# VH-VL binders against q0aze0, part 4

Target 1, 268 residues: q0aze0
Amino acid sequence: MKIILVNNRFKENTEKKAQEIAGQLSALNVEVIIDNGLDEPYAGTVDFIMVLGGDGTMLRAARRYGQRAIPVLGVNMGTVGFLSNIEINELAEYLPLILREEYSLEARMMLEVAVFQQQSLLTRVFCLNELLLRSNSPRMLSFALEISGQKLEPYRGDGLIVSTTTGSTAYSLSAGGPIADPQLDAFIVTPVASHIINKRPLVVSPEREISLHLLEEREAIIGIDGQIKMDFGAENRVLIKRAPHPLLMVNLKAKPFFTSIDRSLQRQ
Short names: E, the ipSAE of ESMFold2; O, the ipSAE of OpenDDE; V2, 0.75 times the mean of E and O plus 0.25 times the DockQ between their complexes.

## First folded at step 2 (VH-VL)

Design L9 (framework fv_ixekizumab)
Fold by OpenDDE, second read of step 3:
Structure L9 (fold): chain C 268 residues (1-268), chain A 128 residues (1-128), chain B 112 residues (1-112)
Amino acid sequence: as target 1 above (268 residues)
Amino acid sequence: QVQLVQSGAEVKKPGSSVKVSCKASGYSFTSYYIHWVRQAPGQGLEWMGVINPSYGSTDYNQRFKGRVTITADESTSTAYMELSSLRSEDTAVYYCARGDYSEYLFGSGTYYDAFDIWGQGTLVTVSS
Amino acid sequence: DIVMTQTPLSLSVTPGQPASISCRSSQSLVYSSGNTYLHWYLQKPGQSPQLLIYKVSNRDSGVPDRFSGSGSGTDFTLKISRVEAEDVGVYYCMQGTHWPLTFGQGTKLEIK
């Protein structure tokens, strides 16, 4: 068995713990690769991914490995979030199950985000939470939103969020989006400070395609999962689709999503 | 076994069109890009374009703009490359190749990962 | 387009001896992320190209330790520590940092 341990190099405690866990796994004849984000994603085949840390680390892991259809386990290390399944102190208890591959999987929809300059593809990325389009100046943006070829009225505001249901408890929520069941596949389109005070978020079928582009010469930014930024201008367009693969999240322990929402959100 | 199997050799007249197929097996067809690369006799490699089989989105080398069309059929796990208005200079072995998705969204500019699986190649001969 | 220049275009090597191929790009291949999308392929006689090295220095699965890649910016090198008969073919570098993708001219490796 080969396992990738994903941690955050900026958090010393996670790095140390990754090394400890690696040692333990090695003692059990498990091959271990540590990914702290410093190096490029491991390109070889692996059987299991263990994410040590909070939601941010999980998001990075999802972007790096999510398209490979590898089971991903979130191991919380004292942070507040929605993407971890077990606590670090529970790992020893569940390790035998992991090694025997006795766990269930939960498929989480991801976004496929493609950024274009004219007809040329600049980049394509998968992400678990959301795409953010926002102004890079104090002025509002004017941008066009199309859903499956249907042109909506132009948007004016600070920006727009396109989120998965997983991402509904992330930035979308802060912008006034609804909380969605993670077991539901859907896009959540949440305006950010729209000039229309009561502009409502949209819940959109995962079968649809979402397109965004600016209607005037302005400087904007594309954000992915709150961790990656890209300059975005009038010559650019972004296309958002359901990723062809879901993230396969390991369920070793039942999580009471709806009963823990209030607690989790209060800590954020 | 992961493999790409291409259609057989073609002989075409100038001005005609050729459509080469590339059937994928052993992996999820929609999980990887399909690139097309050609190689003229005794020459090097030239990138033609790429498709996302999941949605059919494409990107082409401008050198072939207006002449090359890449498509994909998910139901049969098959990608196609059609080249029109054929010329003698189009005589080459045409390869399909599998490429990984991008993982980052930084700055500007197009980037692609390496091609880890290649088809066996399809010889297209254009002669009067 | 980015021009990829390989040197030499051909080399003959005695089995067991080392080989080195250079690949130079007309512009830096470092992407905004810091990654460098420079790859190496081998096309053996009568076969399709096969991946050797991806992103400058990473060996693909099944590639022997004899092969190594290095470099940065615009200058890259593929090295074979000890050439074997099975290493005969044409080596290509490819850049994926800039659109469109471009290949080097190829370097033909022969055995003496």
Scores: ipSAE 0.006, ipTM 0.470, lowest interface PAE 11.5, mean pLDDT 89
Fold by ESMFold2-Fast, scan of step 2:
Structure L9 (fold): chain C 268 residues (1-268), chain A 128 residues (1-128), chain B 112 residues (1-112)
Amino acid sequence: as target 1 above (268 residues)
Amino acid sequence: QVQLVQSGAEVKKPGSSVKVSCKASGYSFTSYYIHWVRQAPGQGLEWMGVINPSYGSTDYNQRFKGRVTITADESTSTAYMELSSLRSEDTAVYYCARGDYSEYLFGSGTYYDAFDIWGQGTLVTVSS
Amino acid sequence: DIVMTQTPLSLSVTPGQPASISCRSSQSLVYSSGNTYLHWYLQKPGQSPQLLIYKVSNRDSGVPDRFSGSGSGTDFTLKISRVEAEDVGVYYCMQGTHWPLTFGQGTKLEIK
């Protein structure tokens, strides 16, 4: 068995824990590859991915490895989050089940984001939560939104979010989007600080293709999962569609999504 | 060496605006949130708002009623806090501070880690 | 807004003696996973605040082991086992659980 151990490069104690866990796995004849985010993703075949950290580390792992259809387990290292399944102090208890492949998998849809300059593909990236289009200046954006060839009325405002259901509790919620059951597959399209009254979030089929481009010469950026930032101008177009493979999240322990959401909303 | 270096002291008239800068060095600027905290003379600390530089997403203390705007320029690793419609009560030392971004939760409901690095502070004096 | 109440507001201690500062929140700071976003800062005279303790009980890098934090729910304590001259300043607790983020009013520690 070959496992990739993904850790958070911004937490020094996580690196030490990653080495400790790697040693334990090696003693059980498991090959371990450590990914701390500094190098290119491991290119070889692996059987399992273990993510040590919070939601940010899981988002990075999903971007790097999510399209390989390999089981991914989130192990919480003491930060609150929605994407981890077990706590670090529970790992020893669950390790035999992992090695015997005695767990269930939850499929989480991902976005495929393709950015073009005129007719040329500039980049293609995958993400678990969302794409954000936003102004990079005090001026509002004027942009075109097209859904499966259907041209909508131009959007005017500070930006737009195209989110997965997993991303419904991330930036989309901050911008007024709905909370979605992560077991559902859908795109959530949420306006950011719209100048026009009554621009509402849209919930659309994940089989749709969404395209965005600017209608005026403006400085804008696109952000991916809050971790990647790219310049976006009037000569650019972005195409968003369902990624070919979902992220396969390991479920060893029932996580009460609705109870967790209810507690988080208490802070308001 | 991880540092946040702020712009110099300012003296402003009531009704004007001030824009304070906070230049980050020694770390990946987009890997951490930047918070703004002020301290009136002889008083305690008051949280103003936060920005995620990767995204440009912000959360503000409602007490400032849309007078505060926080921005970030990734190309210069610099965060800015602009406070408009200045009043004498806005006389304070303004600090920027770095916080961990490792959690993705609800927008304004996001949980915040401690501020481990602070700027030196910028004194803004509002007087007629 | 969550109100953070510190007691005492001022404290005068002979060097080598212990000091204790309390921080009480108007609502519980514990959510879902049990993590508590309660942090302690020290502002020395003429300086910016500096982090001492994060998430109730974890010492920041370089903070001496004479500083310790404890507590749960709404009641938290910062303890200094043996106060030194360099510990003079104003101590603040801060909560990161509820929006907006709020600080205690501060506790001034002075040497006798």
Scores: ipSAE 0.000, ipTM 0.408, lowest interface PAE 13.3, mean pLDDT 84

Design b1 (framework fv_bermekimab; at its last look DockQ between E and O 0.02; V2 from the best seeds 0.00; counts 0 for: pae E 12.5 > 2, placed apart)
Fold by OpenDDE, second read of step 3:
Structure b1 (fold): chain C 268 residues (1-268), chain A 124 residues (1-124), chain B 107 residues (1-107)
Amino acid sequence: as target 1 above (268 residues)
Amino acid sequence: QVQLVESGGGVVQPGRSLRLSCTASGFTFSSYGVHWVRQAPGKGLEWVAAISYDGSNKYYAESVKGRFTISRDNSKNILFLQMDSLRLEDTAVYYCARDLYYDSSGYSPYFDYWGQGTLVTFSS
Amino acid sequence: DIQMTQSPSSVSASVGDRVTITCRASQGISSWLAWYQQKPGKAPKLLIYAASSLQSGVPSRFSGSGSGSDFTLTISSLQPEDFATYYCQQANSFPLTFGGGTKVEHK
């Protein structure tokens, strides 16, 4: 068995724990790769990904490895979030199950985000939570939203979020988006501070394609999962689709979403 | 079981070259970074060189940089140390060692398995 | 380069004694520290990694502590088989470096 441990090197507690766990796994004849985010993703085949940390680390892991259809386990290390399944102090208990591959998987839809400069592809990424288009100034943006070729009325506001159902409890929620069942595949399109009072978020079929572009010469920013940022201008377009592969999240411990959501939100 | 076996050591004249080998077995060699560590007679341990799991990254101690070359053949499970321009101060038992684990760059700092070592000495 | 300074260079002890060996790094290395045991004519053996994690198969009388620059290896009750030389090693950055070693001898 080969396992990737994903942590953040800049967080000493997670780094040390990754080392400890790696040693323990090695003693059990498990091959271990530690991905602390400083280098390129491991390109070889692996059987399991263990994410040590919070939601941010999970999001990074998802972007780096989600397209490879590898089981991903979130191990929380004292943070508040929605993407971890077990606590670090529970790992020893569940390790035998992991090694025997006795766990269930939950498929979570991801986004495929393509950013273009005119007709040229600048970047393509997969992400678990959301894409954010926002103004890079105190001024509102004017942008066009197109869904499967249907042009909506121009949007004016600070920005727009296109989120997965997983991401519904992230920035989209703060912007007034609905809480979505993570077992549901859908896009959530949430306006950010629209000039139209009570501009409603849209729940969009995962079969549809979403396109965004600016309608004026303004500087904007594309944000992905709150971690990746890139400039976005009038010559750019973004195309959002359902990723071809979901993130396979490991369920070792029952964690009912709806019964725990209030508790999680209260901690934030 | 994990095993590392060094070979190629011997008596050599200053300025000459020597090639050490380390044959690995009992684990997926291509998945681990490996190192050379040497120990002069009656002295402490000195790290010499490291190579990542895929050979893409190599690291050397300053004392051997430009003279020694670390390489590996993952198809044969062999680690090499080409030693050129040998000096008297290179006299040592040379160990190969395996990383306990490795990071995305292919290196790790902890050595969980070592070979028995091979001695390099010089003729008077 | 990171210099590792071990102290003492040698220690005389008896079976049952508590033995403490220290290792100081010239700069902060977080928990990137290992301890090795070496017996004459043998390759080193990994005892502790990540400053305080006991390697599999190593007796619990061995323990490691410390972070940053100062580290300690402790043998709570020295056994006959523990007479050997011990080395610390920083794993923080290349070039990897070892301490000068501490020889634990019979009193």
Scores: ipSAE 0.505, ipTM 0.806, lowest interface PAE 1.0, mean pLDDT 93
Fold by ESMFold2-Fast, scan of step 2:
Structure b1 (fold): chain C 268 residues (1-268), chain A 124 residues (1-124), chain B 107 residues (1-107)
Amino acid sequence: as target 1 above (268 residues)
Amino acid sequence: QVQLVESGGGVVQPGRSLRLSCTASGFTFSSYGVHWVRQAPGKGLEWVAAISYDGSNKYYAESVKGRFTISRDNSKNILFLQMDSLRLEDTAVYYCARDLYYDSSGYSPYFDYWGQGTLVTFSS
Amino acid sequence: DIQMTQSPSSVSASVGDRVTITCRASQGISSWLAWYQQKPGKAPKLLIYAASSLQSGVPSRFSGSGSGSDFTLTISSLQPEDFATYYCQQANSFPLTFGGGTKVEHK
């Protein structure tokens, strides 16, 4: 059994814990590869991915490894998030089940984001939560949205979010998007501070292709999962579609999504 | 309610100039592309000119290019068509019409609201 | 310029009849086509956009179909208020062009 242990080297507690866990796994004859975010993604084959940290660490792991169809387990290291399944103090109890492959998998759709300059592909990235188009200056954007070749009314405002259902509780929620059951596959298209009345979030089939481009010269950025930023100008076009593979998330214990989001909303 | 009202039509002599106006109300005029479409008596519809929501893009039918100028005043919600070197072939009812979608330069224009029209005709 | 050819130029029909009007583009226009109704002395009214999308407030007896170069407007059961002239319009590229019109007249 080979396991990738994903952590954040810049957080002292997670690095120490990763080393301790790697030692424990090695003693059980498990080969461990540590990914602390500083190096290129591990290129070899592995059987399992264990993410030690919060939702941010899980988003990085999903971008690096999510398209490989490998089980990914989120282990919370302090702050409760939506993407972790067990707490770090529970790992010892669940480790035998992990090694015996006694768990269920939940498929979570991902986005494939392709950015073009004219006819040329500039970059292709994958993400678990969302793509955000936003202004890089105090001026609002004017931009075009197409869904499977259908041209919608232009958008004027601060930007737009194209989210997975997993991402419905991230930036999309803050922008007024709906809370979506992560068991559903759908794109959620949420305007950010639209200046046009009646611009509402859309829930769209994940088989659709979504494209965006600016209608006037403005400085804008494309943000991926809140962690990657790319410049986006009037000469650029972005194409968003369902990624070829879902992220396979490990379920070792039931985590009630709706009661968790309900408690989170009542704190606000 | 959405309303477009044309004015400025009348009887003119060939070679003269005329300026048509279209006053918009009931919607955010500065957010929509607007067009001039004409119809000669007993004939079909002919698209004449278009202007984008911000005035940056203008389009003309070949028959009027170089003679007609489209413009807009977003502060007053008014669309204009300046018609120079008028010909007998320009005899028509002139309609102003609003794009279904905002900007005609980025989208395919369809006309969801039209004015009543203003007649431009000639005494020989 | 994209030329739009409508057929027939006129049709005589009775209330309750199914009426079909066709529109042909001189080149491919995808689904970028609209249909309008015009009554004598009145401005045109949008019926259908994007080849098949029914405009809000338009009765369901009106339907549009087609893509590419050939398009059809159908009135499934003609009503007294439907006697009018109908126009197609391509929205694929400038200059925008209309068909010659089809007059639906009382039999």
Scores: ipSAE 0.000, ipTM 0.381, lowest interface PAE 19.4, mean pLDDT 85
Fold by ESMFold2, look of step 6:
Structure b1 (fold): chain C 268 residues (1-268), chain A 124 residues (1-124), chain B 107 residues (1-107)
Amino acid sequence: as target 1 above (268 residues)
Amino acid sequence: QVQLVESGGGVVQPGRSLRLSCTASGFTFSSYGVHWVRQAPGKGLEWVAAISYDGSNKYYAESVKGRFTISRDNSKNILFLQMDSLRLEDTAVYYCARDLYYDSSGYSPYFDYWGQGTLVTFSS
Amino acid sequence: DIQMTQSPSSVSASVGDRVTITCRASQGISSWLAWYQQKPGKAPKLLIYAASSLQSGVPSRFSGSGSGSDFTLTISSLQPEDFATYYCQQANSFPLTFGGGTKVEHK
């Protein structure tokens, strides 16, 4: 059995704990690769991914490994978020089930984001929570949104969010979008400070393709999961569609989403 | 426009060395893993070598390990392949190719842009 | 190393035909598979990645399917520009490996 442990090296207590867990797993004849975010993702075959940390560490793991169809377990080491399944103090209890592969999986839709310069593909990246288009200056943006080739009336405002249902409790919520059940597959399109009064948040089929481009030259950025940013100008277009594979999240412990919403949101 | 242009191919004697170059433009070269893929005349495709976006990790096919060295100069947007101890079976068109995925690429590469190729052959 | 076995080696077909090409990996590769098209004297062109995802700008008559070790490329209605050689490639692990190719030629 080979496992990747994902942590954030910039948080010292997670690094020490990752080494402790790696030692425990090695004593059980489990091969362990530590991914602390500084090196290339491990390219070889692995059976399981364990994420030690909060939602931010899970977002990075999802971008790195989510398309590989490997089970991913979130282990909370502090502040409770939306993406952890068990607490670090519970790991010893659940470890036998992990080793015997006795757990269920929950699929979480991801976005595939492709950025073009004119007609050439500049980059492609995956996203668990959201893409943010926003102004990088005091001036508003004027931009076009197309959904499966259908052009909507132009947008004017600070920007736009395209999120998954998993991302509905992140930036989309702050911009006025709905809280969505993460078991649903959908795009949630949320305007940011729109000056066009009839631009309401949209919930869109995951089978649609979404396109964005600026209608006039402005300094803008594309943000991915609140962790990656790229310059975006009038020469660019972004295409968004459902990623080829969902993130496969491990369920060892029942996590009632609806009864925990208020507590989880206050902790973010 | 994304563009990859190979150069440095030609006719060499067996046992000698040759250095191939690939110049990149139209994208942020330093954010992408890049590869060499070769094709012998009338034959299929063979992956040769890969280098990560920052140059810290290098991978080689077994047939070239110890003889070829992949490298990059991100300040000049150039990928290199140093080919030492050349053999007749190294006869091929050599392509440079860009990994599809930006940031953390190199573990599951799909090649979305290719150069036109440069031919390496041998004199008798 | 993961061997990729591609079949058939060649296909004689007419415009309008449905063409299927198969690719088998010597071990499981999940969905880490790409398909390429190559015309004589040209570099390969990416058609399908992640087994079934269509690359931008590729016509919808191309589709990919499969997971694990068995994969299929389908051209639903062959067009004159589709006469070419097609390659599969596993992206699961180094060393990266290609299938032997399938030449689709005019009947």
Scores: ipSAE 0.005, ipTM 0.509, lowest interface PAE 12.5, mean pLDDT 86
ESMFold2-Fast, scan of step 4: ipSAE 0.000; ipTM 0.454
OpenDDE, second read of step 5: ipSAE 0.448; ipTM 0.788
ESMFold2 (binder alone), look of step 6: mean pLDDT 92; pTM 0.947
OpenDDE, look of step 6: ipSAE 0.449; ipTM 0.790

